# Designs tried in a protein design chat: VH-VL binders against p57417. Part 3

Target 1, 135 residues: p57417
Amino acid sequence: MNNLIDTIKKIENILYSLERILKQECHNLLKSKTSNEEILELIKRKKILFKKLIILSQDRLCLEKEYNIFPPYESNNKLNNYWKKIINTCLILRKLNLKNKIIMNKKFYLNQRFLELSSSYKKSVTYNLDGNLEI

## First folded at step 1 (VH-VL)

Design f12 (framework fv_fasinumab)
Fold by ESMFold2-Fast, scan of step 1:
Structure f12 (fold): chain C 135 residues (1-135), chain A 118 residues (1-118), chain B 107 residues (1-107)
Amino acid sequence: as target 1 above (135 residues)
Amino acid sequence: QVQLVQSGAEVKKPGASVKVSCKVSGYTLTELSIHWVRQAPGKGLEWMGGFDPEDGETIYAQKFQGRVTMTEDTSTDTAYMELTSLRSEDTAVYYCATDWGYDYFDYWGQGTLVTVSS
Amino acid sequence: DIQMTQSPSSLSASAGDRVTITCRASQGIYNDLGWYQQKPGKAPKRLIYAASSLQSGVPSRFSGSGSGTEFTLTISSLQPEDLASYYCLQHNSYPWTFGQGTKVEIK
C-alpha cells in the first residue's frame, strides 16, 4: 500500500511542477518581446514532465490492480485525500492550459490576418502591374 | 478580478446597424474567450456566437450568420458585436460573457439594451 | 443543433420548499452543462458548471446532478432571494444552446 501512496504523491508533485510551468508559459506569452527560445524551453520541460507522468500513471495502474483498490480510493482515507487534491490540481491545469491556448490562438489569428492583408496587397499590386486595362 | 463593461443603450431604426462594445477590466482581452448572448424582452437567453479556444476562431449561430460580426481590439481590451439589417425582432438586451473553457462561463457584462423601432 | 428542453416552464413555491428543475438534451452532452440564475433586471450568474460543480460564492442549497441527456438543478430550501429565472446551457458542441428557462416565484 505504501508503494501506491508513494506513487500518488509523486504524481501530485509532477502536477504541481506542471502548474508552475503553465504559469510561466502564460507570463511569457503575454510579453510583447518574448524570444522563441524561451517558449521552446518551456515546451521541452512540459514534454519531460508529461513523460514522467505517463510512467507514474502506468505504475499507479499496476499497483491498483495488485492491491485491488481504485480511484477515488474510498476505502483508504489517505489515498482518497491525495486523489481529491490530484483531481483539483488537474482542473486548475486544464484551466491554465486553455487560457494559454486562447492567448496563443489569438496571437496566431492576428498574425494570420496580418499575413492575409499583406499577401492580398502584394497580389493586388502585382496583378495591376501585370494585368488587364481594367482595375 | 475580471469585469466586463458594456456600452450604453441604443435606439435604432429598422434596417440600421448597431455595434455594442465590451471593455475588459482586470485581465487582458487576449486572455479571454468572449461570447455574445441576447435576450428579447420577457424571453429567454439566446447564444449568438463566440471565440472558440480549441480552433482559435469565432463561431456564429447560423441564425445570425451574415448579419453579425464579432471583433476584438487588443490595444484597448475591447470586444465588439455588430448586428446589421436590424428588425423589430432584434430588440433585446445584448450581453458579453467570458468562458475559461468549454465546461463553464464565469463573467458577464451588465447588458446593453438595443431598441429597434420605426 | 442540440435542443435543450427545461421543465417546468414556471413554478410557484413557498420558502423552505425543495425545488427541482430539469433539463433534457436532444443528444448526449456528457457533463458539458451549466446552470444560470437571472434575477429581474440583472445579468445571468453562473450557479453550477460541469453539471454538478458548485460555483464559488453560490449558496450550498443549490446543487446540480445528471450526465448525458438528463440534468437537474435542485434548491434544497427555497429562499425569497431565489426569485429568478433559471437556465441550463449546453456547451458540448456549437452552436451553444440554452434551455427556454424556468421562472421561479415565491408564493
Scores: ipSAE 0.006, ipTM 0.556, lowest interface PAE 11.0, mean pLDDT 82

Design f13 (framework fv_fasinumab)
Fold by ESMFold2-Fast, scan of step 1:
Structure f13 (fold): chain C 135 residues (1-135), chain A 118 residues (1-118), chain B 107 residues (1-107)
Amino acid sequence: as target 1 above (135 residues)
Amino acid sequence: QVQLVQSGAEVKKPGASVKVSCKVSGYTLTELSIHWVRQAPGKGLEWMGGFDPEDGETIYAQKFQGRVTMTEDTSTDTAYMELTSLRSEDTAVYYCATYEDYYGMDVWGQGTLVTVSS
Amino acid sequence: DIQMTQSPSSLSASAGDRVTITCRASQGIYNDLGWYQQKPGKAPKRLIYAASSLQSGVPSRFSGSGSGTEFTLTISSLQPEDLASYYCLQHNSYPWTFGQGTKVEIK
């Protein structure tokens, strides 16, 4: 059971890291002078975190089947509490991602690369965070 | 905190154009997806168009394509909806609104009555 | 285009009554549906987003349910201030489309 709890905590930590990056992205997008290089670095970092999140989510699914326990983990108070935090953080991430996408598309609509990268990132975020069991 | 304040009522003749403004306060226009909705007297709500953040494009309902243009001036935080070749059927209250589920943000302007009469 | 059909077109009920309004989409829209209230002479106000989430500041007597193609707005105990027209809106695909509206009158 500790293995599942540890995996859940790692997932929560990755989501908090994503929240920090999305807030940094928002700050950079709202600047009068925006560096394309700074934005691209944040996008690269987000992709790395999403890859880690996918791996941890797969591990979580395997452990859930092994222990026969599933979200929202009502039979385990610790897991249930962590899961509620994860869901709340995912909602925050959806809001931040949408806000950043609006700003980026309005500010950089002439830059096709940014629109393409934003679209690719959005698809990844939606797949991982739409309340799918994979989270 | 967020407010959308629209321009005042207008009376136009058939064939004229009208440009309705929507001033954003308490937030920045660059952070919002603005949509336009109209309502003819005694009728229901009709979506005209709005900004799609997924594709970064403004989408217009087919009924209005070729006659409507939605623009934004970020320096004044003002959105605009211009409708050309006005007909009597275009008499309506025109609303600007924001929409998104995740921030819970759904703010509407007070509406602008546009009357088209000879 | 996705067609949104509301029923009934109008209703009259007494204060304290439970009122139900239904909205049907011509194709699946998941939970991409909002409910709006429009009081006479005023701009619309969102009551429900994502089919079932209550908008902040809206009284708890309002609730939404449904997914896919069939959706319901319920007012558990009708109040005089609820006299209004109610509209559903799908935002699953462009163009966005409203239902034709339901006029609620208090007896």
Scores: ipSAE 0.007, ipTM 0.568, lowest interface PAE 10.1, mean pLDDT 82

Design f14 (framework fv_fasinumab)
Fold by ESMFold2-Fast, scan of step 1:
Structure f14 (fold): chain C 135 residues (1-135), chain A 126 residues (1-126), chain B 107 residues (1-107)
Amino acid sequence: as target 1 above (135 residues)
Amino acid sequence: QVQLVQSGAEVKKPGASVKVSCKVSGYTLTELSIHWVRQAPGKGLEWMGGFDPEDGETIYAQKFQGRVTMTEDTSTDTAYMELTSLRSEDTAVYYCATEYYDFWSGSYYYYGMDVWGQGTLVTVSS
Amino acid sequence: DIQMTQSPSSLSASAGDRVTITCRASQGIRNDLGWYQQKPGKAPKRLIYAASSLQSGVPSRFSGSGSGTEFTLTISSLQPEDLASYYCLQHNSYPWTFGQGTKVEIK
């Protein structure tokens, strides 16, 4: 059973790391001064953590079948308590990720609108001035 | 990778209720939105409802509003669609499908329904 | 509600033929359109997303084009395995709506 407990603890630690990154992503998305490069770096870090989570989740599923014990692990109080923490953290992460997606979608819409406006302006200026002033 | 497995065929009488399940396996930490679609025999596909990420709410097509309820049990990775006050015209194959958010590509857009369940035949007859 | 109209409702073609299916939206939907293939007795399978992006694992003979209100699905060289019904779906606004479907038969 130690292998399953260890895997659950590792999953919990990765989820906490993801929470920190998602909070940083939210913070950066809300700042008008932040660069897209900063957001992309956080996305790359999220990808690495999700790869680790997928592997650990596969391991968890295999161990569950091997030991014939399944979430919410009601027969083992220690595992049940860790699982409750994991579920609660997952709910928080889903909410944060959804919030960040909504903010990013709105930011994309605004950026596309600004690009459209600047494109229209540049077309007008092309006949009189160097349009590259806006680039 | 995500797989959807639905419950088996059901036969119901008019006025009864049916609850179809959709078991999600593999990587539920991917941001998923479950949608339900039905298809009457020999007819086309009809969207019934699904989760709206922008509102954080489940949205139902108007014709099913008041008769349909879509829920999820995160502890068992199972989504449910319950349809009440069944009529003969509710005879159809009911599908669940995922709207997938790709963490791997860094894409923050849902692209419509990616992964589909195998379907559940619900027959309503007297 | 946004109405999706497909044309034709059915077609019959020979292997190797170029086949086109059109989908028209009753109002602008940008590129929020997908194309789905349903083989007899099977669940639908997505072929195209975002109007023109090919789903991973789908043969390159399938392609999508269009934006706004006019969309097309093209099969450049029809194969026997392509016998199926094809559906467009708009996901720009709720409720999501499918076209009525196009049945493709091989002569």
Scores: ipSAE 0.000, ipTM 0.504, lowest interface PAE 12.1, mean pLDDT 79

Design f2 (framework fv_fasinumab)
Fold by ESMFold2-Fast, scan of step 1:
Structure f2 (fold): chain C 135 residues (1-135), chain A 122 residues (1-122), chain B 107 residues (1-107)
Amino acid sequence: as target 1 above (135 residues)
Amino acid sequence: QVQLVQSGAEVKKPGASVKVSCKVSGYTLTELSIHWVRQAPGKGLEWMGGFDPEDGETIYAQKFQGRVTMTEDTSTDTAYMELTSLRSEDTAVYYCATGYDILTGYYEFDYWGQGTLVTVSS
Amino acid sequence: DIQMTQSPSSLSASAGDRVTITCRASQGIRNDLGWYQQKPGKAPKRLIYAASSLQSGVPSRFSGSGSGTEFTLTISSLQPEDLASYYCLQHNSYPWTFGQGTKVEIK
């Protein structure tokens, strides 16, 4: 049962890493001066952690079948306690991720509007320079 | 919060095809797998198929194999279920539902679409 | 395919009554069973997952028990809003299969 416990602990640790990334993502999204590169780097790290979670969750399912014990693991107090923490953390992470997606979409929309306006201005400037018409 | 919104009711002739859509909204920490369930008038629920994330394949119930196709358009966050060679016994309400929470490992039909009535008549 | 058989097919009970619905699998499915409630004209709603775990937001009068091949859904004190059809679903192996349903009516 130690290998199932170890897998559960690894899942919990990845979830804590995700929480840190999501909080940092939120912090950076709220900054007006943060570069797009910094946000993209956090998104890449988040994706890597999600992939690790999927693999660990699949491993957990395999071990559950092997030991014939399943969430919420009521017959094993230690596993039950870890599972409750995992579920609570997942609910927190879902809320954080949703908040960040809303902020990111709003920022993307505002950036698109800004780029459209800037593009119109640049086209006017470019025409004056490139065309050299009616000097 | 996840919300599944399905396309409107359809009336088809025998032999035609129908394609029901299911728009997924809401942002989640996990990747959602969409399944399709139908219910003929006055009858019970019948599982048609869905995506199995463990093997990366869409699984169909044998009864529908060869005439059902389940797809997703990630650009529009929309899942589709297309059923061909329609027969009168295909008259039913068709539901989309979330089937697997990858993060928790549970198979959870936590979120359901409102249903789409498909009527097959002459 | 795994066959899921529910009993009874229908029942009528008074408010405050304890009601039990059973679901039998044609082969072992461990605890890979959920219970769903469907009110008239509405989409189904999950009540129980993993045979015995209560879905968040579902009233505590609902409970599930069983493992392997025999499962029960219990409503400890029936309320008028519980008028619905109830379905079990096995997800132990493909194809997933529902029981035929139990219609619960209030007298």
Scores: ipSAE 0.016, ipTM 0.537, lowest interface PAE 6.2, mean pLDDT 80

Design f3 (framework fv_fasinumab)
Fold by ESMFold2-Fast, scan of step 1:
Order: sequence, then C-alpha cells, then structure tokens
Structure f3 (fold): chain C 135 residues (1-135), chain A 121 residues (1-121), chain B 107 residues (1-107)
Amino acid sequence: as target 1 above (135 residues)
Amino acid sequence: QVQLVQSGAEVKKPGASVKVSCKVSGYTLTELSIHWVRQAPGKGLEWMGGFDPEDGETIYAQKFQGRVTMTEDTSTDTAYMELTSLRSEDTAVYYCATDLYYDSSGYFDYWGQGTLVTVSS
Amino acid sequence: DIQMTQSPSSLSASAGDRVTITCRASQGIRNDLGWYQQKPGKAPKRLIYAASSLQSGVPSRFSGSGSGTEFTLTISSLQPEDLASYYCLQHNSYPWTFGQGTKVEIK
C-alpha cells in the first residue's frame, strides 16, 4: 500500500510543478516582449513532466489492480484525500492550459510544437477527469 | 463582469463591405475565443465562424468562406467581423459571442447586443 | 456538417403548463449540446450546457436531458416571461450548428 501512496504523492508533485510552469507560461505570454528561449524552455519542461506523469499514471493503474483499490479510493481516507487534491489540481491545469493555448495562438499564431504538446497533455488530463465522472 | 459591446447599425448598398466591431470589457480579448453568429429578420441563428483554441486558427462556415474575415486588435480589446460583396440576403443582426472556459464555475457564454446590418439600395 | 433538427417549430401554451422541445443531431455529439433562449429584441442567453447542466442564474423550471443524438429541453411550469424562441446548439465539431428554433408563445 505504501508504494501506491508514494506513487500518488509523486503524481501530486508533478501536477503542482506543471501548475507553476503553466502560470509562468501565462505570465510570459501576456508580456509585450517574450524571449523565444524562455518559451522553448517552458515547452521542454512541460514535455518532460508530461512524460513522467504518463509513467506514474501507468504505475498507479498497475498498483490499483494489484491492491484491488480504485479512485476515488473511498475505502482509504488517506488515498481519498490525495485523490481529491489531484482532481482539483487537474481541473486547474485544464483551465490554465486552455487559457495559455488561446493567448499563445493569438499572439504567436501557431507555434505547432506548443499546440501539439498542449493537446497531448489536455487529452491526458481530460481522460483522468472523465474516468472519475464515469465511475 | 464580462461584457461584449458591439458597434451601431449599418446601412449598406449591394456590393459594399461592412466591418462590425465587438469590444471586450471586464476581461482581455487575448484570453477569449470569439465567435460570430447572425440572424436574418424572422429567421434562426446561424454560426458564421470563430476562433478554435485547439488548432489556434479561425474557422469559417463554408457558406461564408472567402467573403468573411474575423480579426482582433488586442491593444484595444476589440474583435472585428468584415463581410464583403454584400447582398440583400446578408441583411441580419450580427452577434459576437464567447465562452469563458477558465472560470471556476465552468461554462459561461457571453453575447454582444447585436448589430443590425441592412443591405438595400 | 452536423444537422440539428428541432421540434416543434412553434407552440402556444398557458401559464403553468409543462412544455417540451426536442432536438435531434444527424450524428452522435455526446453531451456537447447547449440550449439558448432568445427573447424578442434581445441577444440569446444560454440556459443549459453539457446537455443537462443548468446555467447559473437560470430558473430551476428549465431542465435538459439526453445524450448522443436525442435531446430535450423541458419547462416544468411555463411563465409569461418565457415567451421566446429556443435554440439548441451542437459544439461537438466545427462548424457549430444551431437547430432551426422553436417559438414559444403564451395563450
């Protein structure tokens, strides 16, 4: 059970890191002058964190199956509390990502790399939210 | 909080062009996806086009392709819809509208008051 | 393009009546459907989003249901201020398409 708790904590930390990056991205996009280097660095960091999130999410699914416990983890108060935090953060991330897409596209009309990475991330976050709603 | 204010009524001759404005107040245009909808007298609502945040491009309905242009001036928080080669069939009320996807309470839809464009001799 | 068909095209009912408007999509649109009210001389207002969620500030007598291709807007107890045209809108795919509208009149 400790390994599932550890995995959930790692997921939460990755999501908080993504939130900081998306807020920084928003700040940079709203500037009248933004460095290409700053934009590319944020895109690279998002890609790395998103890949880590996918791996951790796969680990979570395997551990859930092993322990026969599933979101929202109602049988375990500690896991249930972490999951509520994760869902709340995912909702915030979805909104920030969409807001940044709009700003970026209007100001820099089509950095295709950014759109592709953001679309992949959005689908992943939406899937996690949809899973909770369907259950 | 969010308000969309459109320009006043226009009367145009066939073959002319019209440019309708939509000024955003209470929020910044850079953060919004603007759409345009028209309504001919006594008829229903017709979607003309809008900004697609997924692709980052403005999408136009096929019927208006080549005749409509939707632009934005973020420095004045104003969106524009220009329709060229006007015909009497273009007589309609034109609306701008937006979704506010990043509000904490979810879906919101804001509309301008409408601009009547009359095409006559 | 996705075709949205509303029925009826118009109706007349008395205050307190239950009224139902139906909207059919030519292909599956999940729950990507909104209902809009347009009072005479006014811009449209959204009543329902995601097929069944009530927009903030909209009276509870309005409700939406359905998914996929069949959708319904219900007014449980019609009020005089509900005299308006009602439109469904699919936003599942571009181009976005409206139903032809339903005119609701009070007898």
Scores: ipSAE 0.005, ipTM 0.551, lowest interface PAE 10.2, mean pLDDT 81

Design f4 (framework fv_fasinumab)
Fold by ESMFold2-Fast, scan of step 1:
Structure f4 (fold): chain C 135 residues (1-135), chain A 119 residues (1-119), chain B 107 residues (1-107)
Amino acid sequence: as target 1 above (135 residues)
Amino acid sequence: QVQLVQSGAEVKKPGASVKVSCKVSGYTLTELSIHWVRQAPGKGLEWMGGFDPEDGETIYAQKFQGRVTMTEDTSTDTAYMELTSLRSEDTAVYYCATVYGDYEWFDPWGQGTLVTVSS
Amino acid sequence: DIQMTQSPSSLSASAGDRVTITCRASQGIRNDLGWYQQKPGKAPKRLIYAASSLQSGVPSRFSGSGSGTEFTLTISSLQPEDLASYYCLQHNSYPWTFGQGTKVEIK
């Protein structure tokens, strides 16, 4: 049972680490000037944590079968409490991830709209008879 | 924490256009996916369209495609819904509503804007 | 388009009664369903998200259940302030569609 409890605690810790990264990503996305390098570093860190989470989740599934106990672990108060925390944290993470995706996509959309507007503006710019650029 | 405040009631003639505004406070508009829903007098709710976070583009219901345009001004945290070629059956209360995450669809809502189309 | 059908279209019940409203989707929508309350002259307010999760600040007498195509909103002990129209919404696929609504009246 201790093996399963330890695995669940490790999963919880990974989820808390993901929460911190998603909040940092949100902070950086909302800045007026943010480098692509900063965003890419956060994405890289998320990928590493997701890989660890997959391994721990597989370990959890194996231990569940071995001990014949399954989520939400109603027969064990300690595991049940950890699982409720895990589920709640997962809901928070999904909200944060979607919020960050909204911000990223809106910024991408606005950049495309700006390019469209800039193209229209440039096409309307003419030179006068003296060869000077006119607004 | 997020609050949506819409523009006031409008009275329009058939064939005119209307542009309803939705001012966001408590968050920045860039953090929210705004959708528009209308309700004809004594009728139910009808989804018109909104920003799709998965697609990254604004999606419109086919019924309104070609007549509706949804835009945003992030400098003033204001979203807009413009409906053209108005018909009497467009008489309705128009609502803006937010999508924040997988489990936060359509809450909160704006107070609604009554648009009356009559000859 | 996914069609959302609510039952009943209207009901009248006494304070303290258990009220049940059903919503059926024309195809599977997983748990991508919300329930909304609209009081006369007011904007709608979300009661339930993800088919069964209670929105923060909503009284515990409200509950949701179901998945796939059959969904239920239950009010365990109806109160006078619950006089309203109730709508389900599927957000599984575009266009998003509402049920036609259920009007709840207090006897």
Scores: ipSAE 0.013, ipTM 0.619, lowest interface PAE 7.5, mean pLDDT 83

Design f5 (framework fv_fasinumab)
Fold by ESMFold2-Fast, scan of step 1:
Structure f5 (fold): chain C 135 residues (1-135), chain A 120 residues (1-120), chain B 107 residues (1-107)
Amino acid sequence: as target 1 above (135 residues)
Amino acid sequence: QVQLVQSGAEVKKPGASVKVSCKVSGYTLTELSIHWVRQAPGKGLEWMGGFDPEDGETIYAQKFQGRVTMTEDTSTDTAYMELTSLRSEDTAVYYCATSEWELLGYFDYWGQGTLVTVSS
Amino acid sequence: DIQMTQSPSSLSASAGDRVTITCRASQGIRNDLGWYQQKPGKAPKRLIYAASSLQSGVPSRFSGSGSGTEFTLTISSLQPEDLASYYCLQHNSYPWTFGQGTKVEIK
């Protein structure tokens, strides 16, 4: 059981890391001046952490089958408490991600107008977590 | 696809510094976690350090802490590893390595290696 | 630090033989283990990821198994081009650590 508990703790830690990144992304998006390089660095971190989250979720599913215990882990108070924290954090992340997406869409629209009027056109790619916050 | 091209061989005297480069193509540097691995002649592979996406910082093996610095220039898609206060024991081939998708494990792409020779 | 011990350190076998290399971790690392092949004068190449998953483009004669602390790389029918050193790598905890390597030679 200890390895299921350890896996759940790792998932929780990654979600907290993602929360910090999403808050930093929101802060940068609300600034009057924002470095493209700084935004891309945050996107890189989100992408890598999300990939780690997928691996840990796969490990969690395998361990759940092995120990015949499943979310919300009501038979184990410690696991149940961790799971409640994970669910709550996921809800917060979904809200933050949606907020950031709305801000990005508004900025993209404004930038599109500038690119239509300016001689310099550059392609940019944004990674987002919409549809990817399942554990 | 991802390709890593490293700078050429270097010969240094003890006490000098060396800075090895690793240019990324076929992908953006910002999408990858670059790590550095070295191999002394006739010896095995040794992990030196790399970018930890969870912490958002570069982690170094204790053996190299204080002597190694790993940096990135996103404008040129080039990663760097600088090792200072060189000793004869630092003679090795230095590799940069990365993963396209960390979900599928690590180091599916490697640079060709850079031989650094430290001699008087 | 997690210590990775490989056995044997070297082996010599004939073409067509089944070859087994083991890797032992000093503590549990789940399936956070990869196997790498290094031919003379070349950079390493990943063969196996997640302890048992075959890297795309790697011949099916290579396979990996194990979890936790005991891991095995198997070559079901050794070929001359398999002359190389083989390394396991744990990426469960920092610092990441390689096994000392196993040199495979053809008789």
Scores: ipSAE 0.006, ipTM 0.520, lowest interface PAE 13.1, mean pLDDT 81

Design f6 (framework fv_fasinumab)
Fold by ESMFold2-Fast, scan of step 1:
Structure f6 (fold): chain C 135 residues (1-135), chain A 121 residues (1-121), chain B 107 residues (1-107)
Amino acid sequence: as target 1 above (135 residues)
Amino acid sequence: QVQLVQSGAEVKKPGASVKVSCKVSGYTLTELSIHWVRQAPGKGLEWMGGFDPEDGETIYAQKFQGRVTMTEDTSTDTAYMELTSLRSEDTAVYYCATGDIVATIEYFDYWGQGTLVTVSS
Amino acid sequence: DIQMTQSPSSLSASAGDRVTITCRASQGIRNDLGWYQQKPGKAPKRLIYAASSLQSGVPSRFSGSGSGTEFTLTISSLQPEDLASYYCQQYNSYPYTFGQGTKVEIK
């Protein structure tokens, strides 16, 4: 059981790290002058943390099967409390990540329109009705 | 609790476009990662694309790249899948699917009822 | 593009029989494999995740095993309601891919 508790704590720690990265990403996206290099670095760090989260989640699933206990872990108050915290954090992170993506796409759209209006550069991209790059 | 309700059946001509909707209830759309899977009559399941929470981007299968667009309207908790330049081979039941919050990264678990899209002249 | 191959493509067995379906990945996918059941006219339903973990609410007669490239779904005592198509799916890397499916019929 301690192995499962340990894995759950590691998942919680990764989620806290992701929260810090996503908040930094949001802060940088809201700045009037931010380097693309800074944004790309945060994206790289975010990817590393998600990969770690996937591995830990797989470990959690294996341990759940071994101990025959599953989320929301209703038979174990300690695990149930950790799980509730994890779910709440995941909901917050999902909203924050999507918010940052929306801000990023809005800035990309505005920058592209500026280039189209201010330069003689050949038009190389098109946008759908929502202002996002067409596929 | 979580329910995915898709739009109704569509009949389209070759070369047309179709946009299928997937309304989420019981949770907000932002809490879920939506994937799209299709199934041609009498055939197996084919993954088309979905939201990758690791990258914060939607990933499309190469076969559909350039023809498919997956979007979300968080204000109405509705996901969309638009497929353009339709061919007869695109005749299929289209499903939206997702997992619970933690399983969303790793697995489909909740499914819409499916939307039949028929492409015929 | 990981290719998933199932065998057999179809099988017929009697109620109470033990049946097995195998799934082979063209490259290592660890335990990032799920098994789905699809009854006629219905959306798929997850039976197994992480190669061997039983989905909540699924009867214990269903079990999964394997890791890496070779995987098996076992139904220990086939019931009439198990008439369905079964699909393995890898979620180790994009694009996610399904096996071609196995039709299970009851004699």
Scores: ipSAE 0.000, ipTM 0.508, lowest interface PAE 11.7, mean pLDDT 80

Design f7 (framework fv_fasinumab)
Fold by ESMFold2-Fast, scan of step 1:
Structure f7 (fold): chain C 135 residues (1-135), chain A 122 residues (1-122), chain B 107 residues (1-107)
Amino acid sequence: as target 1 above (135 residues)
Amino acid sequence: QVQLVQSGAEVKKPGASVKVSCKVSGYTLTELSIHWVRQAPGKGLEWMGGFDPEDGETIYAQKFQGRVTMTEDTSTDTAYMELTSLRSEDTAVYYCATDYYGSGSYYDFDYWGQGTLVTVSS
Amino acid sequence: DIQMTQSPSSLSASAGDRVTITCRASQGIRNDLGWYQQKPGKAPKRLIYAASSLQSGVPSRFSGSGSGTEFTLTISSLQPEDLASYYCQQYNSYPYTFGQGTKVEIK
């Protein structure tokens, strides 16, 4: 039973790590000036954690069959409590991930489509401040 | 305070088009997923469509496909729903609302516009 | 499309009564179900999300239960301000669909 408890705890820890990354991703996406390198690093870390989560979830399924106990683990109070925490955290993560996806998709569309216009506008404003290229 | 404020009531003839606006204040439209729901007089709620954050696309209910267009102007924090080829059965109160999954900083974010009455009559 | 069927279509109860409204989905929707309250002349207000999670600011007398295809909204002690129409909504798949509504009246 210790093997299943340990696996559940590892899953919980991975979910908390994902929550921290998703919150950091959100903060970076909302900044006017953010390095693309910082965002790519968060995406890379997020993908690694998702892969670990998949492996641990497969391990959980195997142990559940071995011990003949299944979510929400009603026959084991300790496992049931961990499972409730996991479900709650997963709901939070789904919300955060979708929120970040919305921000990314809207920003990507605006940046990609209007990049040339934004660049032209910024150069025009800087040019006018200098006054030396006003013809 | 987050608010969704819709444009005023409209009276249209059959075959006309209507464009309803939904202005977001106290929050950023870029962080929200907006959906549109209508309600005919004395009837229930009907989902029309909205932004799907998973795919990054706008999805329309089959009944409205080809007649409805939902757009957003993030520079003015305003969402729009345009319905064309209006019929008498399109008479309804039209609502903009936040989706379950596009809720900004709150897990259980839920905001609705006050509704826009569109009357289609000859 | 997923069809949502509510029962009853209307009910009348006294203040303090326990009120139960049920909602059935034509196919499995897991726990992707919300409950809405709509008072006359007002926009809908979400009471419950994820089948059983109480929306912030909603009185604790409201509760939701169920999963898969059978869902229930319960008002443990009906208050006069609860006079309204109640709707379930599935958000498991597009298009989102609502139940036909249940009108709650106070006698």
Scores: ipSAE 0.005, ipTM 0.537, lowest interface PAE 12.7, mean pLDDT 81

